# VHH binders against Dopamine receptor-interacting protein 1 (Dorip1), part 40

Target 1, 310 residues: Dopamine receptor-interacting protein 1 (Dorip1), of Mus musculus (Mouse) (q4kl13)
Amino acid sequence: MKTLFEEIKASIKNNYNQDRSFWRPVLPWGGVFTIKAGRKAVSCTPLYVEIRLKNTCTIDGFLMLLYVILNENESFPRELSLHFGREFVDCFLYLMDTYSFTTVKLLWIWDKMEKQQYKSEVHKASLVIDLFGNEHDNFTKNLENLMSTIQGSYCSNWHCPTRVQEDQQRTISINPPQEIPHGNLIRLAVDELFCSKIELCEERGCGGLREFSQRVFCHGAPPFVVLNMQHWKPEDLAYVPYYLDLSDHKYLLEGATLFNKEEHHYSAAFQIDGHWMHYDGLRNVNLILLNKPPEFLLLSSLVYIRATEK
Short names: E, the ipSAE of ESMFold2; O, the ipSAE of ESMFold2 at other seeds; V2, 0.75 times the mean of E and O plus 0.25 times the DockQ between their complexes.

## First folded at step 23 (VHH; framework vhh_7pa5_2)

Design t1 (from s1 with S57T; at its last look DockQ between E and O 0.28; V2 from the best seeds 0.00; counts 0 for: pae E 9.9 > 2)
Fold by ESMFold2, look of step 23:
Structure t1 (fold): chain B 310 residues (1-310), chain A 122 residues (1-122)
Amino acid sequence: as target 1 above (310 residues)
Amino acid sequence: QVQLVESGGGMVQPGGSLRLSCAASGFTFSERAMSWVRRAPGKGPEWVSTIDKSGGTTDYADSVEGRFTISRDNAKNTLYLQMNSLKPEDTALYYCARDLLYWMDLPYYDRWGQGTQVTVSS
């Protein structure tokens, strides 16, 4: 039996028409899971007989991207299992490959999200789980220690109250550079976060110079990274780099998530073997082969995959 | 690679007892809920019992409650089912199953053993 990924790749090879769609829905928005009547509830109050998912677009695009990434390189399931757990990765791939899409969303919600990250309540004997919100809260921040980085710094003033500092971050958030209206702003923002630098110490009354070392990944260079782009304006995104150097490792643009403010809806775009696809869980035809790379005007996140070469 | 191997089945008289074992390997047994499921001849699968990861919470089908006891030894990666006061209707192939989505109260068993036969007859 062919995996879902093998079916998608086969559709790419057989499609020479622009915007040709994949013939079957993948990760449709929302979902319903029916609980079998014969299994006794263990600890539920109040009781329910089904689970209904709403507003799942905050995780759907990233779940699609994660599936593609896990299939991009035969080593990535092993490597990502070190961060997410082997059972999670195995179950995720199995559920995707058997088209158990509501169940894979439930796997993410219960295994990777905290209860306070979503609203849930029982209504007419259905547990309703509502993922309305931000895809970074519902997905990106829940990637365990995958993207954890650390950067040390020291101040030249030995009297500085915080002379030696360490800054650890679990996600990669970059801000548009100030006073630079044009150019490769994303590369500049990444370098501002990762590269060594020397700045005036911001401690009140200090006056020293603070030297920052290069920011490094706490657990080695991950198979992929997610750049949170939600604070970037369309005019700042004239150039999206296909390559990034992160802590001396080369990363290649794998895809992006997009946010339509008027619809309050997320979608995604990604590439397989250099062919770009667009995914939107609200559409009956929800996975479409594009004839050219997307322009990323409504960018929410960028996703980069680690290259195998130095 | 995840493996579940059931043992301890056999033939017994009504009113007798058996203890089933399930040896687990290839995953962190102490972090997973486990279930017993049985299939009688000509019938579909029937849930028997579930135990949480710590062994502190157990649950049973009405048909076996009070007669069967599920337990686990996390140091030996082994799941048990003590079956007392056996009846002919308990005759079935008994499977050990990993209950991956137990904390979601979802009956999804992602891994199964090959089963061990229990036959209760006069």
Scores: ipSAE 0.006, ipTM 0.291, lowest interface PAE 9.9, mean pLDDT 82
Fold by ESMFold2 at other seeds, look of step 23:
Structure t1 (fold): chain B 310 residues (1-310), chain A 122 residues (1-122)
Amino acid sequence: as target 1 above (310 residues)
Amino acid sequence: QVQLVESGGGMVQPGGSLRLSCAASGFTFSERAMSWVRRAPGKGPEWVSTIDKSGGTTDYADSVEGRFTISRDNAKNTLYLQMNSLKPEDTALYYCARDLLYWMDLPYYDRWGQGTQVTVSS
């Protein structure tokens, strides 16, 4: 049986028209899941016979990217199962490959989000789940411990009240350099977060120098990382690097998510075999092959995959 | 590849018994929860019973509890439904179904058998 990923790759190979679309909608915005024969726990108390999803663009782009990542390297499903659970990864791939797209979103919502992260309400025998919000709250903060890092620091003043500190982050958020030089601003911002550095101690009256060690991944270098880019403006994004060095590992640009303020809507772009595609679940033709790399003017997040050294 | 084949249906009188079987192939049966679902003539599907992957947890619709027993033999890749004290309202086409998302408590039956007819009449 030909997987969805194999069908997308086949459409890329037939690209004499460089802006061709994929023939089948993938992860359409929203969705309806009909309970055909419910068990007591779901269909009877409270009574509902369908689940309706609204405002799913806050997860759709990342779900598409996750599918691409899991198919790019044969070892990644096994590695990511250590973080997400084997049943999640197996069911996710199966549901994507059988075009069960609303069910894949429910898998994310019920297995990876906590109940307070979204609004839900039963109305006329329909459970309505509303994912209004942002990609951080609905997706990137729910990547388990995949993105977790820690950085220790020590102040040179032996009497500093906070002489030894540790900073743990569950996500990776980078900020534009305060003084914007020419060059690779994103790489500089990543290095500022991850590399060893020495800064003036922030403790009032201390006057010591605080030495930061290299930031490291708490559970080993993950198969992919997501850089949250919430404070970046179009003028900061003249160049997006195709590779990064993170904690002694090389990472390659896989894709990005984009946010259109006028539409209040997220979309995504990603690479397969060096060819860029754009995904937008709100459009009726929602996966298209681009004739050139996107310009990233509306960048929300960057996604990098760990390079395989052979 | 994935196949579910039910058998053991037939015609019985009220108060009688039948034992349904479902032969599974094309997937790792011992790693999946399984359900029986029935469809009476002119009606929608109705959940009957579910069993977890180990066979240690079972659940039943109120209408069949105490009369039906679900079981499984993971060495033989076979699901069973023992039906006792049958009533005319048990007349239906009985399907075995793979309950793919049982572990997250979402009723999603991604694969079904052809069904086996059970008819209870005098």
Scores: ipSAE 0.635, ipTM 0.860, lowest interface PAE 1.4, mean pLDDT 87
ESMFold2 (binder alone), look of step 23: mean pLDDT 83; pTM 0.826

Design t2 (from s1 with R111K; at its last look DockQ between E and O 0.68; V2 from the best seeds 0.00; counts 0 for: pae E 2.3 > 2)
Fold by ESMFold2 at other seeds, look of step 23:
Structure t2 (fold): chain B 310 residues (1-310), chain A 122 residues (1-122)
Amino acid sequence: as target 1 above (310 residues)
Amino acid sequence: QVQLVESGGGMVQPGGSLRLSCAASGFTFSERAMSWVRRAPGKGPEWVSTIDKSGGSTDYADSVEGRFTISRDNAKNTLYLQMNSLKPEDTALYYCARDLLYWMDLPYYDKWGQGTQVTVSS
């Protein structure tokens, strides 16, 4: 009856425990799925008898984060079902809560990824699926129905050849400001993308003023957003904001994914009830309670959740 | 707790018929696809038939197609397998299984019953 999330929360509340590596492993890197009783097995056996997953760290951190997010607010499973599908959300939660971790990864791979997003090959009666790459290609690209935004603009010159423009973005990708040496660069970059503004029109020969409306989510403000931080250097990350205003909604920092370039390995950090945890699927003791918030030196993505009104 | 209980097995002569039942509890039966899987002595599990949550889509192993009929009664939380024209090679322990990921075509049976024995012999 106890969900995995309830077990994690109970373990956090035992604050006298000095061994921070006491949780059972969750979402171990890779995995093997044995095909039992494949369809048409008597007269038409499959080419392979198992599925082997490699380099799954490009999805594991985000799968862990998704599990935490779905448990953070009782309305989020219903809301996210509109974007992911009800069967996906129900099966995802069930499979996580029953420790069927390789099957959780296959749920993502087969239901949410297209074959072009990963390599696969049958070798010695095993289908080998290799998720080597980056988390955008293997995970956040598939959040287009959540993350899509649009911003319209209009030039005051009625004869401007591009008077009416629309800019649609499928992900929230921000770049560090190049001319600003310090400060809250993340908030500045987010505001540059989202806030309304008026600028001189850059169309050659126009001379008008271009008014940009506030950028809005195409399908409504989602329960969570992901900021792609792959172009940010540690010196640009002096301040990671604990909240952002996106399309008239407040979003609170939920967690991050981290990338070790030398190892080509992703991990994740997230908070539950104000307590930061680190997840790394390569470790046998792969969920650890942190003494303090992570330093975000190897930041790959930031994840924010929508705040509850009032 | 999820529970699947098979019944209706027994001994029958070749060419005979049996109807298997599976009583389901502990989950919303009408929201899940269901499968029959069998295991002959010394062999691994073999898929027999699958039915979607509504009963509108069915599929069968080639070895049983035309002889077996899968059906369900969502009001009674019961899965059925009508087995006609039985052959000695149909002898096996028959399991009712929840086909959790049928909708994405991944053969994953997350819950199984204890099985009911079907023996076809002269």
Scores: ipSAE 0.581, ipTM 0.839, lowest interface PAE 1.8, mean pLDDT 86
Fold by ESMFold2, look of step 23:
Structure t2 (fold): chain B 310 residues (1-310), chain A 122 residues (1-122)
Amino acid sequence: as target 1 above (310 residues)
Amino acid sequence: QVQLVESGGGMVQPGGSLRLSCAASGFTFSERAMSWVRRAPGKGPEWVSTIDKSGGSTDYADSVEGRFTISRDNAKNTLYLQMNSLKPEDTALYYCARDLLYWMDLPYYDKWGQGTQVTVSS
């Protein structure tokens, strides 16, 4: 009767300083899928009767976040269907809502990942798929054209050999400013990537001024964006902005993924109705309500959602 | 509520024919691939045939190819299996199944009917 999202929200409302855990694990690490009646295309050589998933934490946190995002606004499933496909979005929501979590991971692996992004081997009638690696390679790289941006520039010198340039990026890649040790470094780095600017032309002997236009989203402002923070140091993250302006659209902090270096393990934190939750697929109780917003000391990625007017 | 109701089974002599039907309700039938799966006594489930959402692509198990024909009528929300040249080996309980992940070649049948018995004997 109730969706998984509705059950999580009900759990939040019923946890006024009591058990702050969700009553059932969601997206447990790994998984086993048993093939009960394989089709000719799947049951051919080599024949296997089950699929085993290992090291899935590189996608689990983001799959949980994607589920939350798709439930944040009634328009987001339609908008994200334009990028991911209607069948993917519909099946993803259905499988999450029916607790078919290993199958959700297979949906991502087979529909959104390329074969070379993971290792697979058949061992004693079991196909073993190993997702060891990082979240960028296994998830954010596969968000297709969702976050694609473009920025044009031109040099004032008509004889410049690279007078007109275009820079297209599929991800939002930012680096800490070199000369500013503290403050809102994330907002500064975002501005360096997105805002219009004028700089001296880098061409040897040119002497012109290169004007960069504002960077814009190629397919309109997406429902969410991901900032890859895995190479940022904790001291650079003293201020995580709850609001960003990206290409003249307001984005709100929805959540983050976290990386424990010692365990080589990812987890996630996110908001539902203003309440912060923590997700960790390795724990038996793997979704819990936090008393306060998380500290982002082990930050791997930040996830922002587009502010909605509906 | 998703429902799949099979009918058209029965007892038939070797070499005979049967036509199975599956009435679907509770979902957008025309947006989903469908499969027939059968289960002989004492055996596990065996895939028989699959048809895509439009009816333009069909696939068959080697043991039934050339003898069985899968089809669908999206206006009537009905799946069919025409079975010709039946053999004793075709004796099984035949299920209509929703093939949820057909487009990515993952054999995941998330909804099943109650089955209709086909018996080929004598």
Scores: ipSAE 0.455, ipTM 0.782, lowest interface PAE 2.3, mean pLDDT 86
ESMFold2 (binder alone), look of step 23: mean pLDDT 83; pTM 0.829

Design t3 (from s1 with W103S L106S Y108S; at its last look DockQ between E and O 0.02; V2 from the best seeds 0.00; counts 0 for: pae E 21.6 > 2, placed apart)
Fold by ESMFold2, look of step 23:
Order: structure tokens, then C-alpha cells, then sequence
Structure t3 (fold): chain B 310 residues (1-310), chain A 122 residues (1-122)
């Protein structure tokens, strides 16, 4: 009767569970799916009776975040159905709520990934799917219809060789400022990417002013955005903004994915009702309530959700 | 290069005991929590036990609590699992793993190493 999200929220409120935020593992690393007896063997090679998933940490954190996001606002399942498809969203929520975690990973792999994004082979009647790699290749790359943006610019000099320009990006990747000013470096990098501006044209001898329009989402402001933070160092991350203004909408920090380079392993952190949690699919208690907001020393991505209308 | 090598498995009668070892190299063992995970025939991986980096806090699956004891020797970079009162359902391939971000570069099945087989039968 209760959804997985309702169980997680209930565990946050129990004092006894502060040392163990949630007793049942959520999205354990990897997975094995056994082909049920009611399915016949394929008459040609390859023939297998189980599917084995390995190295799924490249999708697990984002799958957990997606589940939380879909439950954060009653309208988000419908809005995200426009980008992911209604069948996908309905199946995803059902599988998460029934603890069918290997199957939800297969849903992502089959419905959203292309064959070249992962390795697979049949070994001794087992289909092995290996998601070794990075979160971009295995998850965020498949969000391009959601994350695509475009920014136009024009130079005031009618003779400029590049008078009219368009810059279209499939994901939101921000870079640390090269000449690092004081203040919120993340907001500065976001503003450099999104805000309208007027700059001297960089064409030799032009002398014109190049006016950049506000960068906009090609498919409308999404319920959530992912900022790829792969080039950021811990020293750049003293100030992670709790809100951003993107394309005339306010976005609130929902969470992050973390990457430990020594371990080559991804995890995630996120908020529910202002309480920070850490998710790691390989941990025995893999969803833990944190005493304070996480230190973003190993940041891979930041995730923001769209605030309700003003 | 990170390496975890399990040993100490074998065949034992119900009610018997075994002590598993995991030799760690290529990383700072004393800064990481460690876990034992097992894989029974035809089943997926199952968490068995976790120990924090200092050895001061341990946790166990309900099915093994009171019978198994996890320990570590940070000077020897070695993780241990003392298994007492063994049952047939404890038959599995036992792997050690790093906890607190589970810090393994594992591109294939060999990420867990070979594991060490524990077989409990008369």
C-alpha cells in the first residue's frame, strides 16, 4: 500500500533510525534478473536464462534522484512524460514502488540507452550487461531532449563576418571561471552561459558590439536540470548556490552526484523536506540520513528542480 | 592498482567453523569501511557484514548475526570473517568489498576477485 517514497519519508521522522536512515536497500549495485519459467528459450544463439548487471553505479544515483524528483511535485510525472514517454514514467514509478530494482535498471538500459553505450555478452547462459564508464555516457547524455538549450547573438556591425551566431548545447556543462573572481563561482559560470549580455565583438577590426540573447531551453523549462561539474575542483566549490534563475524560472538545489576517482565509483546526495540523504548502492545501509549538508568535495553533477510558480 | 584477494574457504559440516581472510592492496585500507558479500548458487549478491574503518562499529545481516564476526587488522591490510555454527544456507562464494562509497574499479566479474567458496554439507 505505501509507496517507497512514503516509506523513506517515514524513516526520516523516526528518532531510532538516525544511525540507520532506511533499513531496506534501495537500488543495490548491479543486479540479477532470472528469466521466469513461463518464457521459452530462444531458438537461436544467444540463449540465456538470466541477465546480470554489473557496474551500475553510473546510473544508480540518477535513477534514485529521478524517483525523488517524480515524487516531489504532483505535476512532474505528467511534465516528464512529455520527455521520457508516459509508458516509461508509469513503469518506472511502478517498478521502484514494488522494489523491482534490477528491472527498473533494465527499463533504463532498454528504453533510453543505445547498444553502443554499454558492453554486453552471453557467458554460460547468462547475458552480462556491463555499465562501466561514466554518468554522462550512461545517463545524462540520454537527457538531451530535456536539457537542450540555444543562445543567439548578433554583432551591430553589418559587415561582421560572423554577424549572426547560434550556440546550441545538448547538456548543461559549466566551467570554472579562468580568471577566478571572489564570490559564487557556480552562479558566475551559470550566468556566463545563460544571461543576456553585450560584449565587444572579438572579430579583428570589427569594432561592433555583440549582443547575446538569454539562453533558453529548446523544449521549455524542464522540471529539473542537471549541471555537469566534471571540471570543478574542491577549492572552487566553497559556495554551492541553493537556488538558480534559469530561463525565467527559479530552480532549487535538489541534490548532487559524487564521483570518487580513487574508487571509480558514483554515489548521490539529495534533499527530502530539507533533510539531506546520501545514497550509495554498494553500502549495506545504502540510504543514510546526514547530520548536515554534504561536503561537495567529489562533485560530479548538481541537480536543481523547478520551483512552483510565483 | 586496487586488489582484494579472498581466501580461507572450504568444505565444512553443518555446525562447523571457517575463518575467511581478504588481503587488500593498492589503496589505504585503514581509511575505508569494509564489507563481506556472498553469492549463493543461482542467486544474486547478498550483503553479509560491514565494519567501519577503525573496527569500532560492526553490522550484520539478520541471517548471520550472532554466528559471524567481522574484524580487521589495519596493520596487515587484512579483513576477516569468523564464521561459526555454519548452516547449509551459508553455502556461497564469499567476496570482500570496500564500504563507504564501495571504492572498487570493477569493469567485469573479476572486480570481486575469484572470491572464496564456502560449502556446508554433510
Amino acid sequence: as target 1 above (310 residues)
Amino acid sequence: QVQLVESGGGMVQPGGSLRLSCAASGFTFSERAMSWVRRAPGKGPEWVSTIDKSGGSTDYADSVEGRFTISRDNAKNTLYLQMNSLKPEDTALYYCARDLLYSMDSPSYDRWGQGTQVTVSS
Scores: ipSAE 0.000, ipTM 0.113, lowest interface PAE 21.6, mean pLDDT 78
Fold by ESMFold2 at other seeds, look of step 23:
Structure t3 (fold): chain B 310 residues (1-310), chain A 122 residues (1-122)
Amino acid sequence: as target 1 above (310 residues)
Amino acid sequence: QVQLVESGGGMVQPGGSLRLSCAASGFTFSERAMSWVRRAPGKGPEWVSTIDKSGGSTDYADSVEGRFTISRDNAKNTLYLQMNSLKPEDTALYYCARDLLYSMDSPSYDRWGQGTQVTVSS
């Protein structure tokens, strides 16, 4: 049986057709999972016979991206199994490849989210799970063991009240520079977070120079990173870099998630073999081949994958 | 627009019989497996019986095996449950349900009727 990824790739390579869309919907927004009753079909209290998912766009784009990433390199399923668990990765791939899309969303919700991250209630014998919110709360926050970094610093003033500091971050959030120089603002913001540097100590009254070490990943350089772009405006996004240097590793742009404020809705864009696609779970035709890279005017997150060594 | 409408419930004495019907509309009935599910007062759902799309394969919960018979008429878009030798334990709201997915995952019903009440007076 061909995997969903193989079918998408085959669809991309078909130059005979001008239809730039995939033939079957992938990860439709929301979902309904009906419980087939059996002798042991009693579930938790209160009881229900179906599960309804609402507002799933806060995870759908990233689930699609995760699927693409796991298929990008033969070693990534093994590497990511260390962080996500082998059973999760195997089940995720199986469910995506069998078009069990509501079930794969339930896998994420039950295995990776904590109860307080979503709202749920039973209504008319249906368990309703509502993922209204943002992608950080519903997806990226659960990548802590993959994305954690640490940076140490030391002030030259031996009387500095905070002479030795360590800063650990659980996700990678970058902010636009307050001064907006011409050029690649994203690369500048990444370098500000990761590179070693020497700056005037920010302790009021100190006057010393603070030396920052290079920021490093607490659990080694991951197969992919997610940059949280929540504070970025379209005006700040002149150029999106195709590669970044993070902690002595090169990372290549894999894709992005996008947020439409008027619809309060997330979508995603990503590339497969150099071809960009757009995914939007609310559309009837929800996976479309783009003729060029997207402009990222509504950027929510950027996703980079670790470059393959020689 | 998909609808499942159960009928044929009622009150009956222990040992009696009832025949339930489920009228289906808004989808290709002959291409879907169908089930009966029941819910006793204050209890969770309990699977009763399943019939494949052709009607050639049936399965039953142990509690109803030999007493209940599931059948379907694909020309009339109707599912049936013949219930014989009824017991007080069979008192429940009976639903017909349509299979959401033809997948290996269990269970996956995507539509339910409003149910028809069966009451066996003890």
Scores: ipSAE 0.000, ipTM 0.104, lowest interface PAE 19.3, mean pLDDT 79
ESMFold2 (binder alone), look of step 23: mean pLDDT 81; pTM 0.818

Design t4 (from s6 with S57T; at its last fold request DockQ between E and O 0.83; V2 from the best seeds 0.00; counts 0 for: pae E 2.2 > 2)
Fold by ESMFold2, look of step 23:
Structure t4 (fold): chain B 310 residues (1-310), chain A 122 residues (1-122)
Amino acid sequence: as target 1 above (310 residues)
Amino acid sequence: QVQLVESGGGMVQPGGSLRLSCAASGFDFSERAMSWVRRAPGKGPEWVSTIDKSGGTTDYADSVEGRFTISRDNAKNTLYLQMNSLKPEDTALYYCARDLLYWMDLPYYDRWGQGTQVTVSS
């Protein structure tokens, strides 16, 4: 029997311009989970018989991307199990492949999110979980065991009061270069964050040269990286690089999440076998094949996948 | 193909005992928590008992605690429920269920057996 990924790939091969949709809904927005036989309560007051999810678009696009990523390379489920846990990865793939989409969202919410990351309330014997908010707070913040980086620096002035420094970041947030209005701004911003460099020391009265080592991933080069693009304006996004060099590996553009301010709604775009698809859980036909790469005018995040190139 | 096959049900008098078995195949039984769930006539499913993958942690519904004992034999891929001091209220179809998301405290039974009938009457 075919996995969901195999069915999507088959639909790409059989599509024409007039037939550009995957025929089954994938990760529809929201969801209802009925508790058939609840175990002894952990102590929730009041009691409930179902769980109702709303405003799930802050996780849906990334869940779709994670599913695609896990299917891109046979080794990725094993590698990502080291970071997410084997039970999570096995259950995630199983639940996606059996179309248990509300349960997939609950797997993320209850296993990976802290209670403070979402609102919940019991109403009329339903536990209502509301994921309204920001996808970075609701999803990418929980990737720190994968995305954490560290960069050390030292100043050439022996008497510098902060001669040796370390900077650790738990997510990858890049900022547009302020003084460079054109070119490959994203690549420049990534290089500014990751590459070794030498700059004048900023300590008052020091005058030395501060050498920054290459920024490295605390837990090794991950199977994928997520670039937080929240400070980027549409005019800065004309040049989205096909690949990046990170941590002595080539990373290829896998996809993106997109944010529609008018609807306060996230969607995603990603590629399979070089074909771009758009996912929007709010639409009845929620996975469509694009005839060209998407416009990245409403970009929220960029997702790059590790290539096997040496 | 995941398969769960219950056996050991039957008719007993109040105060009697039965031992239910569930033969599991098609998955790594030793890596999964398992539950017994029952359905009485005209009622919805009711959780009875759960055992973690190692057998080291067990839990029971208040209505059966002290009378029922869940156990497992991972070498034989078999789940058991020893039922003592049976009452007419225990009359139900008993299902063996894979408790897929036990490790994160979400009651989700993704695979069920056909069930074995237990009838307690005079």
Scores: ipSAE 0.599, ipTM 0.844, lowest interface PAE 1.7, mean pLDDT 86
Fold by ESMFold2 at other seeds, look of step 23:
Structure t4 (fold): chain B 310 residues (1-310), chain A 122 residues (1-122)
Amino acid sequence: as target 1 above (310 residues)
Amino acid sequence: QVQLVESGGGMVQPGGSLRLSCAASGFDFSERAMSWVRRAPGKGPEWVSTIDKSGGTTDYADSVEGRFTISRDNAKNTLYLQMNSLKPEDTALYYCARDLLYWMDLPYYDRWGQGTQVTVSS
């Protein structure tokens, strides 16, 4: 009756015989779903009898991370259900715990992605879905309103045509600072996005000063956030903070996704009980316990989980 | 311990009627869509009918529409299939199935009963 999460935790504690890997594959790359008996609402007659997934690495790492996050705190399934829907969260956990991995990927594709975000084609009675591409397009942008933020501003010029403004964003986009790299560049970029500031108003002919309030989460501080690090260079990443403050809420580094440009392939790393693991769906042994935190030279994303303190 | 137990099958003449029942236990029946699926001799599984969790939406395969009626009693955790005007081609093993991903239109039946045999012959 042990959940998949409980089995992974048990394998971490068992160091016998250099046990550095989880004994069964988790979320293997790709997958095949055989349609046993199609319903009228789904046209599988006579067009196809199976669904074949290819190039799923653009979602696999994040799906693994989502599973870990949902098991990190007993309140997170309820909280994330407010954003993703109760049926999605319940079915996701059930399917992961029953090793129905191709079906988990279909749950994401059908429920959270739009048709134009992936290529599909029926070939010889098989529907082939190809997720080749960018993991931020295939996963991060489909997190509903989870990470939605808003920042208001006002101009000191009473006659400014756009005196009061709001800026809403559904993802968290941070840019590497332009000044010489040193110290905690990620913290600086987060502060530039979230902290209040004053700047010269950019309206033509205005000349006033525009005051920006602190950026806040539209639906409260979420259980986790994803920082898109795709455009950050290795030299910008000399220090990856294990703690961040986002809109006065403390967040802890949970994991990361990694991108190998030569192979055009994503993998992930994450923590369970302070132990770092590496996940790569292409490997026969695809979940490995690491001796130390990963080197973030190939970083695609950072994932932070909300601390329980106020 | 999820259990789905079908009953009500048997031998019947063409044009006859049968009512199948499926007793469900070990899960929240009222929160799940349910389907009937049948397997005729020498054939693969064929979807027959689906009912949503409330009983407000039903759907049927073209081959049985107008002759079969799916229903449910959430207070008794029971699924039903009323089969009228039975034909020899309705001869099959009939399964009660939990239709886990009905809400997103993915035909995924994660739990099945053992089936009840329906035989239509003269």
Scores: ipSAE 0.573, ipTM 0.844, lowest interface PAE 1.7, mean pLDDT 86
ESMFold2 (binder alone), look of step 23: mean pLDDT 83; pTM 0.827
ESMFold2, fold request of step 24: ipSAE 0.536, 0.547, 0.526; ipTM 0.821, 0.831, 0.823
ESMFold2 (binder alone), fold request of step 24: mean pLDDT 82, 82, 82; pTM 0.822, 0.822, 0.815
ESMFold2 at other seeds, fold request of step 24: ipSAE 0.562, 0.544, 0.475; ipTM 0.833, 0.825, 0.790

